# VH-VL binders against Mediator of RNA polymerase II transcription subunit 18 (MED18): the designs that were tried, part 8

Target 1, 219 residues: Mediator of RNA polymerase II transcription subunit 18 (MED18), of Arabidopsis thaliana (Mouse-ear cress) (q9sjz6)
Amino acid sequence: MSMECVVQGIIETQHVEALEILLQGLCGVQRERLRVHELCLRSGPNLGVVSSEVRLLCDLDQPEPTWTVKHVGGAMRGAGADQISVLVRNMIESKVSKNALRMFYALGYKLDHELLKVGFAFHFQRTAHISVSVSSVNKMPKVHAIDEAVPVTPGMQIVDVTAPATSENYSEVAAAVSSFCEFLAPLVHLSKPSISTGVVPTAAAAAASLMSDGGGTTL

## First folded at step 19 (VH-VL)

Design y2 (from x2 with light chain S32E)
Fold by OpenDDE, fold request of step 20:
Structure y2 (fold): chain C 219 residues (1-219), chain A 119 residues (1-119), chain B 112 residues (1-112)
Amino acid sequence: as target 1 above (219 residues)
Amino acid sequence: QVQLVQSGAEVKKPGASVKVSCKASGYTFKSYAMNWMRQAPGQGLEWMGWINANTGYPKYADKFQGRVTFTLDTSISTAYMELSRLRSDDTAVYYCARDDFWSDYFDYWGQGTLVTVSS
Amino acid sequence: DVVMTQSPLSLPVTLGQPASISCRSSQSLVYEDGNTYLHWYLQKPGQSPQLLIYEVSNRDSGVPDRFSGSGSGTDFTLKISRVEAEDVGVYYCMQSTEVPYTFGQGTKLEIK
C-alpha cells in the first residue's frame, strides 16, 4: 500500500532566507521553483470508509503546465500514530492530462477550494526520499484567477516535509523524516498536520477553511 | 484467511506471572496492531492496550501499567502478553485482536486464553 | 476515560421481533477527522467477540442486513429488525476515538 509521511509548519517570511540556506546545506541539492495550483475536490461528505481528499495539482513552473492527481487518505491513528512524530497516511499520486479536472467532475467530484502555492522546494534521497517545500499560500478572488491570487496569511509561509512510504517501511521513513526535522527545529517547528498540538494551524489549513464553500462548485 | 490462535489455558498462583501468545496468520503481520482485552467470568470486556506490529511500540492501559508487557516475535507473526504479580481478580479470559491503524476496530479475535489465578 | 453506558443490560426478545440497544458515551465520540469511532460487537455464548458494526453504521463483512447501527455524538443505537436464534449473546459497544478504548457493560440478548 502506498503511503506518505508528512509534517508541516509555519515560518515567518523574514526567516525564509535563513531556512533556504539551511536546506541548501542539509539537502545538498539545488532549489527548485515552486508554483503550484492546487484544486481540492470533494464528493459528498465522505469519500469512502476513511476520510480522504482528491487533489489536482498543476505545476505552473513548466513551459506547459503539468498535472498530477493525488488521493490523500486518512491518517493512521491509535497504534499507528502513537509515539510517531510524523503523520502517516495513505496516498497515491499519478500524472494526468490537462483534462483530469473534467474527468473528476464527470465522476461526481466538485471543487471544494483552490490554492496557489508559490515558493521553492528541495528533493533529496537519503534513507528516504524527502521533499521539503516552503511556500506562500494564496487564494484566488475568482475561480481559477491565478494572476489575481493574494496571500491568505501575509508574512507567513508554510513548510511541508513529505516522504513516500509503504505499509512495510513507513516507520523507517517516518524516523528519517523526524531526524531530518530536528535539523530544521531552530527555524521552524514541524508537526503532524491537522492535529491539535497547540501549534498554529498551517496556512494551507487556514486557507482551506476560508475558501471552502461547503459543497463545492461544478465548473 | 485471517486467524489469531492463542496459547492454552493457564493456572497460576498469586504473585506469579503468565505469558499468553497470539499467533497471527493469513495477513501481513506488520501492517496491523495487536490489541489485548480481558474478560472476567460473567463480566464485560476490558481493553488492556496495544502493540504496533511494525514499530513494536506498546501502549498500556493505566490500570495495567508496570504490570503488563506486550512483545512481538515478528519472525513467526506472534504477539505476547505477559502479566506479572498476578492476583485473584486477574482471573479472566484474555483475548488478542487485530486493528488496522485507522479505525481501530477489532475485526479478528483470538479464541481467548483462560488464566486462572488461585492459591 | 470515556464511559460507555448500554441499555438495557438484559434484553429478552421473541423470535422474529425487533430489538434495539442503546449506547451512550460520556463525551462526544467525534474525532478530529470528523469520523466517529463507535463499534458494536457480538459475543455468542462460549465464543470470542465478533465485529458487527464499525464506525456507527457500517456492517462488517458477513453481517446480515437485519443489523443496523445509527447515532451521532454521544448517542448510538444498534437495531435488529428481526431477531433470529443465532443472534443470542452479549452485545458490546466500544469507542476507539480516545485512549483508553472502552466498552459498554454489555447487553445480553435472550430468546423468550
Scores: ipSAE 0.875, ipTM 0.946, lowest interface PAE 0.4, mean pLDDT 93
Fold by ESMFold2, fold request of step 20:
Structure y2 (fold): chain C 219 residues (1-219), chain A 119 residues (1-119), chain B 112 residues (1-112)
Amino acid sequence: as target 1 above (219 residues)
Amino acid sequence: QVQLVQSGAEVKKPGASVKVSCKASGYTFKSYAMNWMRQAPGQGLEWMGWINANTGYPKYADKFQGRVTFTLDTSISTAYMELSRLRSDDTAVYYCARDDFWSDYFDYWGQGTLVTVSS
Amino acid sequence: DVVMTQSPLSLPVTLGQPASISCRSSQSLVYEDGNTYLHWYLQKPGQSPQLLIYEVSNRDSGVPDRFSGSGSGTDFTLKISRVEAEDVGVYYCMQSTEVPYTFGQGTKLEIK
């Protein structure tokens, strides 16, 4: 019963330092460097196989790159999603070897697209296990050419907030994510990924305040 | 073993209220929604609404809005449906049914509770 | 509201012969995610409904292989390859693509 709660927003690159300061104050943990090569694979409908999407994630910020597979399933709907402000979706994640790509190709998957995400993340416990990442999203001009990656949206970075959940506790996790996101509202607005709200007009003023104050929070 | 056990049949006069219970066992109660349906004599099934056992949030079909209330007692894994200002055309068998949060089909049903409204 | 229309409403069949039930919706049952939330239930005489098939063609656990579902968009079919005595009852299709959830009128299957 593995699920995740997800919200997303965008921020101008010039305000990312202020956001990092705010997150350091709020999270109370060491930031982690984020450098991840994502390969999105899709299966074909041959022989009646249902089309599905899987992501292979290669963490490049390790002495030896590590791989994980992430299957992102459907979003909660009906009674489950009613009056819930975050996206709740099925998600299965497992560590795999570097041979995983070859294996999925043998199973009939094909590469749909790939991205390189570069930035930082915080992983912490507030009332749930929350992960926040701030990253540039980059595409490769040539397949697998990560050294040649260029930004998809120059001057902008993506803020992702996710938290794992179970069918038993997901409403509590959703509430924790929503409450946490309110603290980021001066710099970035976070909402369900399918809803685009653009940049926050107060970001420049909020960033200036944080840079002069150092993100000071007693608690 | 998933099981939904409903309270017994009731006979009511017009204008009264009825409260039907649905006790769940064999699964994690908070991980599902409970739906309520009814079936008038000789007729098909009609959806009345749901209550999400995780959030406690109900939703009512427009036809019943203002007359029906869904509640839960999670400590005993029980859902309740209360219908007020009963009329003769509320005579029906009332069912509870379990609903997952994804495909929204009813995989387990209670045995049904006959509510008869007559003067 | 999505109207679900079943045919036939009465289905006498000879034991051991195939049976087919049609269900049509007043609008497409394909949801935003590309999935179709159409389900089939059987209500045996004197019993509560029981799930047979979910999402068009998936048999519920313990449902015999002689039951199959098919269709897309607005037109759906439940088939029984060889009718047995225990299959007697009223069959309902239901959509849960949109609220309110709605059922077909039912098809009463009887042995003749």
Scores: ipSAE 0.722, ipTM 0.873, lowest interface PAE 0.9, mean pLDDT 88
Fold by ESMFold2, last read:
Structure y2 (fold): chain C 219 residues (1-219), chain A 119 residues (1-119), chain B 112 residues (1-112)
Amino acid sequence: as target 1 above (219 residues)
Amino acid sequence: QVQLVQSGAEVKKPGASVKVSCKASGYTFKSYAMNWMRQAPGQGLEWMGWINANTGYPKYADKFQGRVTFTLDTSISTAYMELSRLRSDDTAVYYCARDDFWSDYFDYWGQGTLVTVSS
Amino acid sequence: DVVMTQSPLSLPVTLGQPASISCRSSQSLVYEDGNTYLHWYLQKPGQSPQLLIYEVSNRDSGVPDRFSGSGSGTDFTLKISRVEAEDVGVYYCMQSTEVPYTFGQGTKLEIK
C-alpha cells in the first residue's frame, strides 16, 4: 500500500501573507487556490473494531466539483517510526463519482465530521514531491451547508505539509519534508498531527521581516 | 518466498566478540526492520533490539546497550549482530526476525545461530 | 518493562482434545492508536519460532483455523480446538506495544 509523510502546524491569520511570500520564494512554483469540502467517514460496527478513516474530498475550485476518495490507514510505529520526525501513514487516493458518499454509507461507514478548507497550496519537487497548504478550516452548522461554514479555530489557519512515500523510500521522503519545514520554523512550527504546540512566539517578528524584504505585490 | 539465512555456529572464548549474519531474500529489504532475539539453552526468548533497514537506525535493549552493535549491508540484503565482551551466560541461539513497520510482529525468522562461549 | 506471564507453563493434552493457554501482561497492551499489539508464536521441537497469531486474534497465513486468539487489555488467551500431534512445542506470547519487546515464559504443549 502507498503511504504519506505528514506534518501540521498553525499560524495566525494575520501572518498568512508573510508565509505565502516565504513559500513563493522557497517553492519556485505557481500558487494554487484551495477550496475543498472534506467529508470524514469512519467504519461502523459492521466493518470491525479497528478504526480507519475514509475522506471524500470535493474540489470546489472547478467549474464542476470533482471528487476524490482518500483512505487513511494506520501510522508507522516501532522501528519504522523510531527517530522519524514526521507522521508516516498508509494512504491511497482515487478519483470517484459524486455517488461515493452513498456507496460508503451502504458499506457501513458513518459521517464522523466534515470540513471546508479555504486557502492556497504549493505543489513542488524537492528530492520528494511535497504539497504545502495553508487554509482556514471551517465547520458547517448544518450538514453539508458549506455556504454557512464558520472557522473551527477563529483567527488561526492550518499549515499542512504532505509528501507521498513508499515503504522503500519513506525515510528519504521524511528527511526531505523535515528539511523543508526548517525554513518555515520562524513563522510556523510543524510537527506530527497528533502533537499540538500552538503558534510560534517569533511569528510576528519573522512576518514583519518578510513583508519588509519581500518583493512584488501580494494579492 | 521470504527467507532469512544465518551464519553458522560459533565457539568463542570469554572476552571475545562474535558477529552473526542474517541474509534476507524474497522481499524488499529496505521496507522492513530486522530484529534480534536470543534463547539460552532450555530458556525462553529475549529481545535484543532492532535495526530499521530503511533508515539504518538501530535500537538496543538496555541489557545489551554498550555491548551489541547492529549493522546492515543493503547491497546484499544482509543484517549483522555483533556482541562483544562475551561471557559464558551469552551462550545461546541467536535469531534474526523480520518485522513490518506497523504491527511489529515477527513474521519470518532465521534458522538460528548457536554461539557457545567456553569458560 | 512489561512483564508477560503465561499459564500453564506445562500443558499435557490428550490428542484431539482442546487446549487453552493464558497470557497476562503487567500493564495494558492497548497502544495510543487503540490497537493491541499482542502476538503468539509456536516453537516446534528443534525449530525456530514461527508466527501463529498477531494483534490478539489474527491468524497468520497458513495457520489452521483450529487456532484462535482472544482477549483484551491485560488478559489474553490462545485456544486450540482439537490438538494434533504437529501442535507439540513451546508457545510464546509477545507484546510489542512498548519497548523493550517482551515474551512470556513459554508454555510447553505435549501429547500425553
Scores: ipSAE 0.745, ipTM 0.885, lowest interface PAE 0.9, mean pLDDT 89
Fold by OpenDDE, fold request of step 20:
Structure y2 (fold): chain C 219 residues (1-219), chain A 119 residues (1-119), chain B 112 residues (1-112)
Amino acid sequence: as target 1 above (219 residues)
Amino acid sequence: QVQLVQSGAEVKKPGASVKVSCKASGYTFKSYAMNWMRQAPGQGLEWMGWINANTGYPKYADKFQGRVTFTLDTSISTAYMELSRLRSDDTAVYYCARDDFWSDYFDYWGQGTLVTVSS
Amino acid sequence: DVVMTQSPLSLPVTLGQPASISCRSSQSLVYEDGNTYLHWYLQKPGQSPQLLIYEVSNRDSGVPDRFSGSGSGTDFTLKISRVEAEDVGVYYCMQSTEVPYTFGQGTKLEIK
């Protein structure tokens, strides 16, 4: 089964450059630009109880925008989470057509909220493929009005660290992520994000959650 | 078919140790946690703790902390529970049961192992 | 520790009649993810426990539809619409919202 390991943190904008430099050194590769329109969908009343979150992501930093769907399941609990510093959850992603949103609407999904994430990403490959995203989270005052996006967390950026895993190797991947996070610890505190199941949080709730759990230290 | 097969009944003296095995089959062993419960004669169920079959990390109920040890042999999909410094009140049927890291219910149980502690 | 309290502890039932078992927790069993990890098991005479209901109201595979679970927060109920002879045994509620996991005392269902 396809899974991912995830940790998140918050960093002040003034420290982002330092983090970028650090990540550049660790990863040995140039940063990638990140501009993603993320649509979080919820199940409508006709679909019954859905235990997974559906996210449509549009990569706007391409000559032609590309779309990806992510099915995000619940996080491991109990023995699956105990003494593990990273969140492990089911996650399936696939490339989809630009008409995917219409399809999901036709299936009875509704838009819960949308975000525009702008920043950069690094990829780190050793024991695991670790992706680090540093981005400002922006909300649209009008639906799909990405050009009018405003920051949800002014002066702050979110740091997302993710790595794909399976039911068989998630512990090794989690360990790799944890080890990687130790290098970032002087600049950003990374921790398990809030657990998401079939209930899709609002942008405000998500931001609030991140702010409550996020932190950073100054070098 | 998922099966959990436990070792046979044990008779021990007070102060001794007992090691119960639970061999799993019919599923990916590392994708689950193994929990241990016991049931004294005529009594209810008591949770003893778990071991993550992937990480090997155990969690013990406070009541058994320092006296119980969970271990794994992943090569043969087997979990072990060792209880030391046995007392008469440790006389019980001991069960292993799996959970899938998500819902933490026990969908499959071993057949139980009777451990009798008597002088 | 979360204390699970079942009632009744003994439940004599006539075949074909309904049965109801209550389980109360000393605190809310709603987890941070919004789910409630309350489960029901049946231990038939001389057998290992078997899962009946998970997460309050979901029947495990192979469990007859005469079994149903309900409840929220701290109050939960297992119902059997029509008791059959094979339903004899001890029923346990269990919470896995918090560690340590804890069981109710058990309810012994017997046929009158």
Scores: ipSAE 0.877, ipTM 0.947, lowest interface PAE 0.4, mean pLDDT 93

Design y2 (from x2 with light chain S32E)
Fold by OpenDDE, last read:
Structure y2 (fold): chain C 219 residues (1-219), chain A 119 residues (1-119), chain B 112 residues (1-112)
Amino acid sequence: as target 1 above (219 residues)
Amino acid sequence: QVQLVQSGAEVKKPGASVKVSCKASGYTFKSYAMNWMRQAPGQGLEWMGWINANTGYPKYADKFQGRVTFTLDTSISTAYMELSRLRSDDTAVYYCARDDFWSDYFDYWGQGTLVTVSS
Amino acid sequence: DVVMTQSPLSLPVTLGQPASISCRSSQSLVYEDGNTYLHWYLQKPGQSPQLLIYEVSNRDSGVPDRFSGSGSGTDFTLKISRVEAEDVGVYYCMQSTEVPYTFGQGTKLEIK
């Protein structure tokens, strides 16, 4: 089973440069530009209520925009999550064509909300493939109005740390992610993305909450 | 076919320890948690805790903290529950049951192990 | 701890008649992911418990359609549309939304 380990945090814009320098040192590579239009889809009435989320990601930093579909499943709970500082969840992704959105609409999905993430990313490869993204989260005042995007949380950026895992190695990957996060601890507090832990929601989560009004747009 | 086979009935004296085994088969052992429950005669079910068969991390109910120990032998897909400082009120049928780390329901149960504590 | 309260504790039923068991929790069983981790088990006489319903309303594999689960928040119900002889046993609701996991007292279903 395909999974991912995830932790998130928030960093003030004034500290982003320091984080970039640190990440560059840790990863030994240059930063990659990040400009991603993320569309979060929910199942419509025809599909019933599904707890899983489908996300369409358009990488706008490529000469030709590339599309990826992500199915984000539920996170491990109970014994699966206990004493693990990283969220482990089912996740599968696949590259798709530009027509993917229409396909999902045809299947009965609806747009829940959309975001524009702008920033940079690093990749760290050792025992696990760890991806770190630092990005501003922006909302569009009009559907798909990317050029009019405005920050959801001005002065703050989201730090996402992810690593692919399997049902067999998720604990090892989680440990690797946790160890990696220790290096970042002086600049950013990273934790499991959770809505109920009393932790300040990430800008992305906040944005999602604000943008999700129960309405769906079919285009 | 998924099976959880527990060790046989035990008779112990107060103050002694008992170790119950639960051998799993028919599935990937490390992909699940093993939970332990007990049921006193004529009473309901009581959750004792779990152990993650992948990480080996246990969680104990407060009532049993410091007196119960969950362990694994992954080489033979076996979970163990050891209860120490036994009392008469520990007399019960003890069950192992698996959960899949997600929904945390128990879809398969062992046959139960009767532990009798008597002077 | 979440207290699970079942009612009734004893349920004598005539064969072919419907049965209903209530389970109430001391707090909402809705988890942060929006799911409700309330489950139902049946323990037949002399046997281990077996899963009937998971997450409020989902029947486990092999469970007859005469069994149904419903509810939300703190109030849950297990229904049997037509009780059969094989349905005799003790029914337990259980929550796994919060640690420690807790069971109801059990409802003993008997045939009149």
Scores: ipSAE 0.868, ipTM 0.943, lowest interface PAE 0.4, mean pLDDT 93
Fold by ESMFold2, look of step 19:
Structure y2 (fold): chain C 219 residues (1-219), chain A 119 residues (1-119), chain B 112 residues (1-112)
Amino acid sequence: as target 1 above (219 residues)
Amino acid sequence: QVQLVQSGAEVKKPGASVKVSCKASGYTFKSYAMNWMRQAPGQGLEWMGWINANTGYPKYADKFQGRVTFTLDTSISTAYMELSRLRSDDTAVYYCARDDFWSDYFDYWGQGTLVTVSS
Amino acid sequence: DVVMTQSPLSLPVTLGQPASISCRSSQSLVYEDGNTYLHWYLQKPGQSPQLLIYEVSNRDSGVPDRFSGSGSGTDFTLKISRVEAEDVGVYYCMQSTEVPYTFGQGTKLEIK
């Protein structure tokens, strides 16, 4: 089954350049620019009591914007999560057309929030395909008004590390992600995103959750 | 057609050890956990712990810590439970059961293995 | 440890009549993700337990519609709308919200 391993952290903007240099040295691959409009949809009452999250991602760093959907399900727990330092969750990702939003509304999903993420990302593959992004997170005062976006957490940026996994190999992928994150520990502490009500929190809520955690960043 | 087949009944003296096997078929063994339960005659069910077939990490209920060991042989899709320093109150039917990592209910159970501890 | 208390422990019932089994936990079974990990099993005479209901109210595949589960927090109920001969056995609730996983004492359902 398709799933992903996830860790997140925050870093002060003054340390982002150092992190970028470290990532360039570790990954040895092309840095990519990141400018993504993210729409987070939550399932409504008509889909039962199971909470799930759909993220529609529009890559604005392309001449012709492309759309991706991520259907985010529940997180692994119990024996599966025991002694695993990353969040493991069900996830399906596919390219979609710009009409996907209307389709999810027809299925009973509601817009929970939207964000504009601006920054950079690195990708590399060894035992796992690891994606790292460092971005400022911006909110829109009006629905879809990306030109009016304002920073959610001025002076701080979000670090996301993700890797795809299957139910058969997830411990191997989780170990790879954990080992990778240890190389970033001087600059950023990466940990499981917090979960509540079965829904992955917004980027702003994730930042607030990390700051309230007793093991927050040393930045 | 998921199936869990356990080893046969055993009679042991106090102080001995017993090792029960649980052979799985019909699913990807490494994608699940194996849990162990026991049931004394005429009594209810008691959880003993799990082993994650993906990681190999066991977890033991505190009551059994230091006396029980869970192991795997992934080449034959088999889980093992070994209980040492047996006492007469360890007489029970021992069950293995599969757990899917997400909801942690036991959807498939072995047939049970009676272990009798008597002088 | 979470203590699971079932009531009644013995449940004689007339064929075709409804049955109801209560399960109460010593603490909330709502996990940090908002889900409730309370499950029901039936152990028929001479058999191993079999799953009936998972996560409070979801029937396992092949479980008849006459079985339903409900409840929240610390109080849960298994109902059989119309008892049949095949339903004889011992019913257990189990929580997997918190380690160690714990079972209720069992409710023995018999035809009277």
Scores: ipSAE 0.735, ipTM 0.880, lowest interface PAE 0.9, mean pLDDT 87
Fold by OpenDDE, last read:
Structure y2 (fold): chain C 219 residues (1-219), chain A 119 residues (1-119), chain B 112 residues (1-112)
Amino acid sequence: as target 1 above (219 residues)
Amino acid sequence: QVQLVQSGAEVKKPGASVKVSCKASGYTFKSYAMNWMRQAPGQGLEWMGWINANTGYPKYADKFQGRVTFTLDTSISTAYMELSRLRSDDTAVYYCARDDFWSDYFDYWGQGTLVTVSS
Amino acid sequence: DVVMTQSPLSLPVTLGQPASISCRSSQSLVYEDGNTYLHWYLQKPGQSPQLLIYEVSNRDSGVPDRFSGSGSGTDFTLKISRVEAEDVGVYYCMQSTEVPYTFGQGTKLEIK
């Protein structure tokens, strides 16, 4: 079964350069530009007991945009999550054509919200394949108006650390991610993404919440 | 078919320790957590804790912290519960039950192991 | 700890009649993911507990449709539309939203 490990944090824009330098040293790979249009789709009747989300991601940093569909399932809980500082959840992704959105609409999905993420990423392989992205989260005042995107949380950027895993190796991957996050701790606090755990929501979570509630104001 | 088979009944003296086994079959052992519950005679169910069969990480209810130990032998798909410093009020039927890391309900239970603590 | 309170504790029922058991939690059982991890078990005489309902309203495999679960937040109900002889036993609600997991006191269903 396909899974991913994920942690997320927020960093002030003034510290992003320092983080980039640190990541360059730690990852040993070249920085990649990140410009992704993310569409979160929701179906009317949920067929599953566990909440799931379909996301369409358009990579705009290519000569020709490329599309990826992601199905994000529920996170492990209880014994599956205890003493693990990384969120482990079901996730499957596939490259798709630009017609994917139309297909999902035909299937009865609706756009819940959309975001534009702009920043940079590092992808490296050690004990696990780890991706680190640092990006501003932007909302569009009009649907698909990418050129008019405005920051949801000015002065703040979101840090995402993800690693693909399976039901067989998720504990090892989680450990690798956790270990890596310790190196970033001086600049950014990374934790399990959560909707409401008494902790301040991440910029992305806040953005998602605002967008789902009708496209709220800038945080 | 999924089965959880527990070890036989035990009679122990106060202050002794007891180790109950739970052998799993019919499913991928490492894909689930094993939970332990007990039930005193004529009483309700009490959750004791869990052990992740993948990571080996245990979680104990506060009531049993420092007195109970969960362990695994993954080679034979077996979970163990050891309770030390036994008292008369530890007399109960002990159950193992699995959960799938997601919903944390117990869909399969062992047959139970009676542990009697008496002088 | 989340306290689970069942009512009634004793439930004498005539065969063929409906039955209803209430379970209340001391706090909301809605988890951060929006799901509610409230489950129902039946322990028949001399047997191990068996799962009946998971996550408020989902019947486990093999559970007859005469069993139904409902509720939200802190108030939950297990219903049996028509009690059969094989339904005799002790019913437990259990929450796994918060650690430690906790059970209700149990409701003993008996045939009159």
Scores: ipSAE 0.866, ipTM 0.946, lowest interface PAE 0.5, mean pLDDT 93
Fold by ESMFold2, last read:
Structure y2 (fold): chain C 219 residues (1-219), chain A 119 residues (1-119), chain B 112 residues (1-112)
Amino acid sequence: as target 1 above (219 residues)
Amino acid sequence: QVQLVQSGAEVKKPGASVKVSCKASGYTFKSYAMNWMRQAPGQGLEWMGWINANTGYPKYADKFQGRVTFTLDTSISTAYMELSRLRSDDTAVYYCARDDFWSDYFDYWGQGTLVTVSS
Amino acid sequence: DVVMTQSPLSLPVTLGQPASISCRSSQSLVYEDGNTYLHWYLQKPGQSPQLLIYEVSNRDSGVPDRFSGSGSGTDFTLKISRVEAEDVGVYYCMQSTEVPYTFGQGTKLEIK
């Protein structure tokens, strides 16, 4: 069973440099540039009662843009989520061709929203495979017009920490993520992202939710 | 083939304790939770709580808090339910049932263990 | 606690005729993710309960097409299009939207 552990937070742009330095010291790996066009698709009417989210990701930081489909399923609940401080959710990810969008429309999916994320990431091992990204989230005034993107939350950036997990080891992965996030507490407060009716929170919805709840650590 | 096999029937006096085992086979034990239910004679089903086989964390229905303990032996894929300070109204068939971490329905049940509490 | 109320509690039916069982919850069973965690079980005489329907309307593997579930919010229905002898037993609805998980009182289906 493929799944991932997720926590999120926000940080003021003026403090991003300090966080990058801290991450460089903690992770011991070279930071990577992040420039991704995300298209979030949702199942149309009458496809079923199971909430699901499909993200089509185009990595623009390559000589030729590459495409990935990330199918984000429901979040763990009940006994599985009890006393777990990270979000655990089903996730399937695979590399695809640029024709994937047409295929999902034929299957009855509809475009819910799109975003451009720009920033940096670290990918490293610390008892689990952990990815940390720090990025601005940008919206397009016109569909697919990435050159016209403007920040959704000016002056703020999103910090995402994710790690892949399986149904057999997810509690160990969750503990590794939680332990790592404690080292970031001086600069950013990372917590379980909110889930919402019928869908897993989007990056834009997550940013809005974190800002309304007083997200971000005492910087 | 998923199978949950419970220990045999028990007869107990009031004030005693009982420990029921539930041996799982045919699936990855640590990837699920084990729930416990009971059914008094001629009555409906009552949820007692769960234990997550991945984390080892139990949760007990408030009615049983302080009297029930769920444990695991993952080396033999077995869950246990111990109920203490038994009363006559604890006479019931006790069931274990497998629960996934997502939709929380019980897709496989043990055969049941009759616990009779009488003076 | 969420109270689950089934109706009828006793359901004698003629072989081959349809049957319908109602389950009502004391509060909405729609969880924060938009899903409804309402399930149906059948306990045949002398047996453990077995899953029939999960999440309102999804038949478990191996459950015949004559079983169907429907409903939303607080009102749910299990239907059997043509009752067969093997359908005799006690039917339970259960909610797992909130802890403690709770069952309906059961509906005993018998052949007349």
Scores: ipSAE 0.731, ipTM 0.879, lowest interface PAE 0.9, mean pLDDT 88

